# Ledger of designs, part 25: VH-VL binders against q8mxu4

Target 1, 107 residues: q8mxu4
Amino acid sequence: MCDRDDCASIASRCTGETIICAFVESITPPKIRDKTGTYELKCPFAEGFTMEIGDLFLFHFVFDGSSEKCTRLTPIPKMLAMVYEKLLKDLRKAKKEGKMIISPTAN
Short names: E, the ipSAE of ESMFold2; O, the ipSAE of OpenDDE; V2, 0.75 times the mean of E and O plus 0.25 times the DockQ between their complexes.

## First folded at step 15 (VH-VL; framework fv_satralizumab)

Design q03 (at its last look DockQ between E and O 0.51; V2 from the best seeds 0.00; counts 0 for: pae O 2.1 > 2)
Fold by OpenDDE, look of step 15:
Structure q03 (fold): chain C 107 residues (1-107), chain A 123 residues (1-123), chain B 107 residues (1-107)
Amino acid sequence: as target 1 above (107 residues)
Amino acid sequence: QVQLQESGPGLVKPSETLSLTCAVSGGSISSGYAWSWVRQPPGEGLEWIGFIYHSGSTNYNPSLQGRVTISRDNSKNTLYLQMNSLRAEDTAVYYCARDSGWYDFYHGYFDYWGEGTLVTVSS
Amino acid sequence: DIQMTQSPSSLSASVGDSVTITCQASQDIDNYLNWYQQKPGKAPELLIYYASRLETGVPSRFSGSGSGTDFTFTISSLEAEDAATYYCQQYDNLPLTFGQGTKVEIE
């Protein structure tokens, strides 16, 4: 139930952590979007961070109950977007198949 | 709110080239998303033709590959569909729609549609 | 290509009835499925995306469920204005493909 790593599933997560590859759809209010849909963040983007609509990032979220916390934000060059999308897709598949219990932190 | 409006010749002869336009308002075609063409023969279902991503990259239905070109003019905020070598079976209502996709690896749902334009292929 | 098969092709029901339409994919498409409503002479309208997400402004009597290969679309209490053809559409892989449609008539 709380094992998906995408925008559409963020709201249903209970505990744990996840890495989501998503675009910035809106700054105010803060919204990100991936293949599954749009999610409005509960917290604004970090101040002083230059961010534009359309920018691609890896979002590391930690969940404690119904609240999510973005603990890391990693920018992804557009030219590598497909690589990261595929990587995360494979990770999600592995997790679904029981080969991985948590999403690893991207370095 | 995004609005789309298709326009075309209405009638095209077999073997000729179809040219359609889609005027987009309420949003910029260069601000993101993907933009698709979808057609529907009279009394039949829907067929995806192809789309153009925010990046400018295109993807086409293999069933129409080689005959279709989707392009855009950012300055006019207009999308275009060109289809060569028209056949009678190409008779359909042609829709332009906004796709939830953004870059060339993202695609998904069509949240805004034009009213469609009927294209009849007949000699 | 991924084939989408809807059932039934058509149905007739009365106002207030619950209506269920099914859509089967030829392969696992996860939750990458949308539902559209098309009224006569009009363009399709998005009702449900990502299998179960209700589009903004869509009445709550519409719902979607399912994952993998089997999906369902439900109208909990049919209204006269719901007379239309409904389509499922997958976006897991290109080319994007639609079901053949289900015509819903009101008795």
Scores: ipSAE 0.312, ipTM 0.825, lowest interface PAE 2.1, mean pLDDT 88
Fold by ESMFold2, look of step 15:
Structure q03 (fold): chain C 107 residues (1-107), chain A 123 residues (1-123), chain B 107 residues (1-107)
Amino acid sequence: as target 1 above (107 residues)
Amino acid sequence: QVQLQESGPGLVKPSETLSLTCAVSGGSISSGYAWSWVRQPPGEGLEWIGFIYHSGSTNYNPSLQGRVTISRDNSKNTLYLQMNSLRAEDTAVYYCARDSGWYDFYHGYFDYWGEGTLVTVSS
Amino acid sequence: DIQMTQSPSSLSASVGDSVTITCQASQDIDNYLNWYQQKPGKAPELLIYYASRLETGVPSRFSGSGSGTDFTFTISSLEAEDAATYYCQQYDNLPLTFGQGTKVEIE
């Protein structure tokens, strides 16, 4: 199952698939950021896109326990950054209140 | 490393307008980050004043009742604070800081701070 | 506006002690909570953002935990240079607001 993460939660992920909505912070070294902070990629940016600092993407990651793979990169309009932040905040609140279980290790 | 330095008058009269500058070095104020002003009355806590985004868009603390204008000059790598209708309660150390805002989105933690400048409002 | 309440207002402790400061928010702020250290006559310095993420270069004796409304900041083994005032600050919503501070003195 494909999860949703942020720059803070992906730092501790070791398995599964997840999607993160984040801005490009740096190309070299490759870093992304959202409201939760910065994450330095362990994989190169996906090929086939011209990327600029400040671009907003959905990053698709696959983790196999020891490696991080960046399998897909989808450009999105910057205005949607706040929509994604709000959705993640709502999901974290639901998990905290016991309404929905979200596991970083789920497949 | 990014460095910030505030400057301005140390003493101003009530009802006058405060004008402060913040010189930024070691980085560009147009680099994607937002930039905040924060103040601290002597011996007291911290109050956020407002920020300016990479694009020049601003947000202000409503507690300051519309008295604040934050602006910048990218060619001088300098931020500005204006505060009108000064009162004795505006006596504080004024800081500029790099805000975690990014390309006009987000806000809220400050990873580089200036040294601060004391402004005394006295009749 | 979100009000932030710190406890205690001051404390004294010896080098080597474990020190704990708490911060309560007037509403659920998710994990959007920072901790700053301010030494006398100096600007504040960011130690922790997003409740528990250490800023680069911050010693590992500093830590943060909590979510929602209740947050804890800990110095695991107090050192002399840790004498300072500590502030929590929320960034869930505008206006950004700080706690009133906790003064830590070395005995």
Scores: ipSAE 0.684, ipTM 0.885, lowest interface PAE 1.2, mean pLDDT 89
ESMFold2 (binder alone), look of step 15: mean pLDDT 90; pTM 0.936

Design q04 (at its last look DockQ between E and O 0.47; V2 from the best seeds 0.55)
Fold by OpenDDE, look of step 15:
Structure q04 (fold): chain C 107 residues (1-107), chain A 123 residues (1-123), chain B 107 residues (1-107)
Amino acid sequence: as target 1 above (107 residues)
Amino acid sequence: QVQLQESGPGLVKPSETLSLTCAVSGGSISSGYAWSWVRQPPGEGLEWIGFIYHSGSTNYNPSLQGRVTISRDNSKNTLYLQMNSLRAEDTAVYYCARDSGWYDFYSGYFDHWGEGTLVTVSS
Amino acid sequence: DIQMTQSPSSLSASVGDSVTITCQASQDIDNYLNWYQQKPGKAPELLIYYASRLETGVPSRFSGSGSGTDFTFTISSLEAEDAATYYCQQYDNLPLTFGQGTKVEIE
């Protein structure tokens, strides 16, 4: 409960923040997907920038109860997708071990 | 709703090449999914053959590496499986399926399957 | 390759019974495990993905749990239509691999 940082686990998050590497599955409705599944965002993607289906991003979410807010969106080149997946995995491991806190400034 | 339909020769001789097609409807093969081939020998379990991503990148089961080619035709919305040097043990029902994967480093669950097509390898 | 071992290979139960199938991975696969149902002469159908996520349209009597190396699939109240062979499948690493299957018969 509230301990994973992936699309399948977003809905179970209670508090705190997370960074998720996922691609845009659809714009309307707004959906992102990673290897754990698909998550439909509660709010549409922010205006002011363009994105296409398939684009990779780091999504920084802040949770307050049953609500999530995307506070930062970082585009990831597709060629670096594997690198970032591994990076985030290591980061989550470090967090679990109490070595660091995942923060928007960390990415 | 996405639908898949396999088609093939039914009977192939040993050492010959198998060619299967998978017609996809209700969705584009160039959408945000991968597409896998899976086979099942009669009365046995399932074996993953390989998949192709919307980008065209492919991955194959090493057990079949060198004998298998998966391709696609976006204009026909059709997937293809080619397998060379067929053996009796290649007798199986062959399925195509939609894979949740997107990029060549990601594969996942198969949420849509074709009905399968039986391929018998016999002289 | 990651080997997936299901238990039991077959079982027989009555309508209304609770049925549990286990799947063990030869190495830690996190939650990257799916469960399929295959009825005779039909293609497999996805029931559970990412260890415990119920596929859309799948009855709630089906469930999955576990992580790491040990996973369980449960039918809380067996129905006659549930007679089938069930397969687990890992997607943590390539090649994708399936369990050998569990045949469920209805008495």
Scores: ipSAE 0.409, ipTM 0.847, lowest interface PAE 1.4, mean pLDDT 89
Fold by ESMFold2, look of step 15:
Structure q04 (fold): chain C 107 residues (1-107), chain A 123 residues (1-123), chain B 107 residues (1-107)
Amino acid sequence: as target 1 above (107 residues)
Amino acid sequence: QVQLQESGPGLVKPSETLSLTCAVSGGSISSGYAWSWVRQPPGEGLEWIGFIYHSGSTNYNPSLQGRVTISRDNSKNTLYLQMNSLRAEDTAVYYCARDSGWYDFYSGYFDHWGEGTLVTVSS
Amino acid sequence: DIQMTQSPSSLSASVGDSVTITCQASQDIDNYLNWYQQKPGKAPELLIYYASRLETGVPSRFSGSGSGTDFTFTISSLEAEDAATYYCQQYDNLPLTFGQGTKVEIE
């Protein structure tokens, strides 16, 4: 599996660590969105982070088969939203053509 | 739940300017969403006209050759479409819709639609 | 501009039948493809976005699949209320473009 997801692909994730570039859609209930749609977080946003609806973050998620946790939020300039969308599109195309190996790495 | 309602003149003459309004209720047009206009000639398919982003920035279908202006009035929660130099091919049902665009990025699927208003261009 | 071609232009089927509509894009659009239903005298309604994600409240008999240039929309067990015209629509690039529609009639 890649360590980068979007709102569509994270919906089926059960294990591992991943990163999503997404906008805050709502805080209560906690929802994020990107070009692929919305995703409602199974856990609340972690305490100690300042965020508003419309902010763009990199969300770092950890899944252990039974729970999800957003362990890190990194604020990102909104101008980079399209750069990350293109990166994910390129990764999906490379995977379909057999050029990329999906695996988590500890390195 | 967000609701959209178009209104306009119904019958207009060639070469005139069309002015349509879209009243939005159950939500704010100054939320993060974009707002699109789409038209459908009678018995035909759908054509995207353009959208307005959260910031007020617009994008238009080039096929309309610069004849379109989309605007809004946040205090009235209302969207507007103006189309100049009307011709017979502009006869259509005109829809406004909430666009999946978010904070000036993306766009692409329309999850709420108005009921549509028929505009007939005839002399 | 990205051209969207639907097939067939119309079909007629009985209640309980499985029906399939295809949509072909003139270039790779990844999964940025939506499906709408338009019942006679009504506005279009979003059924599916991002090729396969069901909009909230849409019955599970509707499904979508495909990626790249070739997409499929399926009604697994046709109901009388499904008599409508169905449109695909891409959102990979502007201008947003629709297929010409497929009219589904009940026999």
Scores: ipSAE 0.738, ipTM 0.893, lowest interface PAE 1.0, mean pLDDT 89
ESMFold2 (binder alone), look of step 15: mean pLDDT 91; pTM 0.936

Design q05 (at its last look DockQ between E and O 0.56; V2 from the best seeds 0.58)
Fold by ESMFold2, look of step 15:
Structure q05 (fold): chain C 107 residues (1-107), chain A 123 residues (1-123), chain B 107 residues (1-107)
Amino acid sequence: as target 1 above (107 residues)
Amino acid sequence: QVQLQESGPGLVKPSETLSLTCAVSGGSISSGYAWSWVRQPPGEGLEWIGYIYHSGSTNYNPSLQGRVTISRDNSKNTLYLQMNSLRAEDTAVYYCARDSGWYDFYSGYFDYWGEGTLVTVSS
Amino acid sequence: DIQMTQSPSSLSASVGDSVTITCQASQDIDNYLNWYQQKPGKAPELLIYYASRLETGVPSRFSGSGSGTDFTFTISSLEAEDAATYYCQQYDNLPLTFGQGTKVEIE
């Protein structure tokens, strides 16, 4: 199952698939940012996209023993940045409090 | 590397308008960052005044009751603060700072600060 | 407005001591909390953002922890240069608000 991260939490990930919603901060070196800070990618941006500083994407990552691969980028409207931040915040709060999540949001 | 420097009158009278400038060097104010003003009354804590985002949109602390205007001149790499209807409690050191906001989102922490300028409101 | 309350208001400690400052938010602010150091006559300096992430160049003796409403800031081995006032500041919601400060003095 595909997880959800932010720039703070992805820095320590070593396994699995995950998605983060972040802005492009720089292209060389490749950096992204969200409300939690900056993350420098260990892999090149996914092929097939023209990216500019300030663009907002969902970044799909696959980790294999801390080997980072960015497999897909999904452009999203910038106005949704705060919606995605709020949804991740709510999901983590519910999990921390032991609450059951029946209908999680889809990509 | 980014450096900020505030300047302004130092001594002003009640009911008058404060005008401060913040000169930025080592980086562009037209980059993706937001820029904030923060003040500190002598011997007291810090109070956020407001920010200006990349697009030029602004937000202000409601405690200042609509007396504040933040603006910028990208060609001069300079930020401005105007505060009208000054009162004695507006006496403070005024700082400008680079805000972590990015392309109009996620304002929140201040990684570069100016040296501050003391403004005394007294008659 | 989210009120931020620091404890203690001041403390004195010796070089090499561990010191801890607490910050309590009037509502849940997740991890959107920063710590600043301010030396006399100087501007504040960012030490920690997002509750626990160290700003670049900040010594590892500084650390932060907590989530929700209760946060701690620790200097694990106090140095003479750490004499300063420390502020917490939340960025969960506007207006951005600071704690009242904690003055740390060297004995």
Scores: ipSAE 0.737, ipTM 0.893, lowest interface PAE 0.9, mean pLDDT 90
Fold by OpenDDE, look of step 15:
Structure q05 (fold): chain C 107 residues (1-107), chain A 123 residues (1-123), chain B 107 residues (1-107)
Amino acid sequence: as target 1 above (107 residues)
Amino acid sequence: QVQLQESGPGLVKPSETLSLTCAVSGGSISSGYAWSWVRQPPGEGLEWIGYIYHSGSTNYNPSLQGRVTISRDNSKNTLYLQMNSLRAEDTAVYYCARDSGWYDFYSGYFDYWGEGTLVTVSS
Amino acid sequence: DIQMTQSPSSLSASVGDSVTITCQASQDIDNYLNWYQQKPGKAPELLIYYASRLETGVPSRFSGSGSGTDFTFTISSLEAEDAATYYCQQYDNLPLTFGQGTKVEIE
């Protein structure tokens, strides 16, 4: 069952979509990290996109089987990291309670 | 591979100030990690003291708030712990460890530890 | 502060036995729970992070499970080298706090 939206749970997701707030841990290989751990992306970061280690993003992933596709990246100022972490936590709670669906349009 | 090595005076008198150092090798303290101090009284459990992020931001255990200062020297790749007004109950093995945290609101697991240094507070 | 209560405080088992240690948090900490092994005269070593993630290089006989307030650490087949004290640690809220520890002795 795919019920979590964090780095540690990406590998267990089978279907659907999720938004994960994480920072770039490594460019090559591409790795992101949050409070739950590190996840190595199956695809490299988009070429031409200026990204540095430590940059914070909202990652929108779409899952089809065992593969994830990053469909959208939203940069987050570091000073707002706590705000977005809390926001996502609240959204996940709402989702769990069946009150809303986490969508890229919600951010 | 990251390595940490604590060093200290071994013996400190009550009311004096403890100064410890943690030499880090195999990785930069300015990299995307936090660095924590943890202590363990002889035969007892573990107590988190506080951490410093690569940015320099710090957080301390409220139980020790006001007595503890954690700092760093990037040029020396060294961490520091200062603790004032030592008491007998401050006798412990002091560890430095790499923390999975990155931003000052995130602290997590400790994946690398020093060997620890024993500090005895006695007159 | 979040209180972490381990059970039992100590246990004795034979090589090949399955060993289970529990950790209870005073409040819901999601999966923000780690397990450490500390051998006599040595520093703690990370075994499990985020409740169930096995640290790199850690034998597969070690595992963790649980979420919320109740967590379990298991050694599926005890080896002589597993004699140590094991600690749980939460990182949901500051200050970080550890359980009292569980001493595992080999008969």
Scores: ipSAE 0.448, ipTM 0.855, lowest interface PAE 1.2, mean pLDDT 89
ESMFold2 (binder alone), look of step 15: mean pLDDT 91; pTM 0.935

## First folded at step 17 (VH-VL; framework fv_satralizumab)

Design v01 (at its last look DockQ between E and O 0.44; V2 from the best seeds 0.51)
Fold by ESMFold2, look of step 17:
Structure v01 (fold): chain C 107 residues (1-107), chain A 123 residues (1-123), chain B 107 residues (1-107)
Amino acid sequence: as target 1 above (107 residues)
Amino acid sequence: QVQLQESGPGLVKPSETLSLTCAVSGGSISSGYAWSWVRQPPGEGLEWIGFIYHSGSTNYNPSLQGRVTISRDNSKNTLYLQMNSLRAEDTAVYYCARDSGWFDFYSGYFDYWGEGTLVTVSS
Amino acid sequence: DIQMTQSPSSLSASVGDSVTITCQASQDIDNYLNWYQQKPGKAPELLIYYASRLETGVPSRFSGSGSGTDFTFTISSLEAEDAATYYCQQYDNLPLTFGQGTKVEIE
């Protein structure tokens, strides 16, 4: 099961899987940023990519008792940054208005 | 720590063109951030003027569009504000600030500010 | 343009008091709201961004809450150095707009 977070909301996550769409702010220390602010990763960036400041990724995180692992990086076109921000904003509005009341079922 | 310092003429006449500079130290203006100009008439509130993105792309407050040009010189680590057709209502303290915009996306909060420079528009 | 309205316009309080300032947006701005402090003769300083995130180095007696259109800024135990004017500012849409300010005085 995979949720969606932003740089503001991930700081309080302690369980599950989540996705953040964010730009690389720094490599050392590893920091990412979106419209909600900056987040310093507790884990190293995943290997296998040439990573530069200003690159946009989907960051896939897995949490086990507040232990953070970045399990996958998916590079995405920068034009999609606003699409992902809009999606998360719409999800927050839907939750506030009670439109998303379907309960996830456990496997 | 990033520091910003505005400079320019203190007194200008109506209809003239204002030219301000903002010297940045402790960081590079080409680092990915956006940079904003904000003004404050004496004893009044704050008004956003516009910003310049990492790429050099600009956005201006529509109430000032057509009179304002924001630019920068990366080799001098300096930001510029030009405002044409000055009026008495343009009397204000002018600030430059680092904007939260990042690589041409977002914008909106200002984490470092200059000290401001007072510009008085009077005959 | 999004209008930001602060209340009250001014207040006086004693050292140790809890102080609350409100900010209302003319439309839903999600959590894209900041708070600044400005002391006489000085530039504004960012205290809070994204409604509730404290900027680095800001004392914990400052806090922000709210979402949508209604936001609250609180100083939990007023200090003499907190005498200043406080501004809210939205960043949901351009142009970026500020509230008219709230002057806080120590009595």
Scores: ipSAE 0.727, ipTM 0.892, lowest interface PAE 1.0, mean pLDDT 89
Fold by OpenDDE, look of step 17:
Structure v01 (fold): chain C 107 residues (1-107), chain A 123 residues (1-123), chain B 107 residues (1-107)
Amino acid sequence: as target 1 above (107 residues)
Amino acid sequence: QVQLQESGPGLVKPSETLSLTCAVSGGSISSGYAWSWVRQPPGEGLEWIGFIYHSGSTNYNPSLQGRVTISRDNSKNTLYLQMNSLRAEDTAVYYCARDSGWFDFYSGYFDYWGEGTLVTVSS
Amino acid sequence: DIQMTQSPSSLSASVGDSVTITCQASQDIDNYLNWYQQKPGKAPELLIYYASRLETGVPSRFSGSGSGTDFTFTISSLEAEDAATYYCQQYDNLPLTFGQGTKVEIE
């Protein structure tokens, strides 16, 4: 129900899951940024994982109605940024039009 | 506060090359933003020309592709616009603006603008 | 290119009136739309970004709404100083494109 596939709206609290494609804006504190704004991550980066400012990731978030959890980080080549933006846009549109059923959360 | 100031020749002959500069102060052109050029013919609307990222990567409006070059000098904190083969239709006020673009993959809104400089193309 | 169509092209209203301007995109641009104010002889000034976010320092009488293809810009209570031409601008896809503008005159 909530559109939370971007940094600007991720702070909204509702149930479900979403994927955000965003760049790393800062490491300490960990912040990500996309076309809509910035979001300070509540999930720590995995040990041994090298992250640099400017890196592009898919962030998988799960919402339980009270908080959000970052469940997975997937590095994406920067050249695919526009591709993933389009994919997420199409996904959002499909959901809105009732062409896709939201999958159960896998917590 | 970021300030931008355009400067140019004012008058250019047809078929000649336009060279404009944009002096940026109150902020660094290498600070992670993009920088755009926008023009406005007298009494008309706005047309985006192109932008340059702090990295030096550029994107241009396809309508002007091949005629436009945007560059920057970090040491001078200055942006440049070069446009070849000028026509009467290129008469406009030319603005430089700070773009919300970041990481050389995004362009968005323009939060700071120069005052603009009028360029008249006439023989 | 994405075409942005504003309505109306011009309007006249009195101080205190509510003014509404619409902008329609030729395709779905999500919320990647900005609104600018341009006074005669001056450069445009950013008022609204991301469809509905108010730029810092901009009076609260200005607002924006909408998503997808249809957007609205509103001045809740018009002031004399609001006489200007207003432009919408999309940044969903390159090239960046502007609406043709709406001239607002004060009676």
Scores: ipSAE 0.343, ipTM 0.848, lowest interface PAE 1.7, mean pLDDT 89
ESMFold2 (binder alone), look of step 17: mean pLDDT 90; pTM 0.936

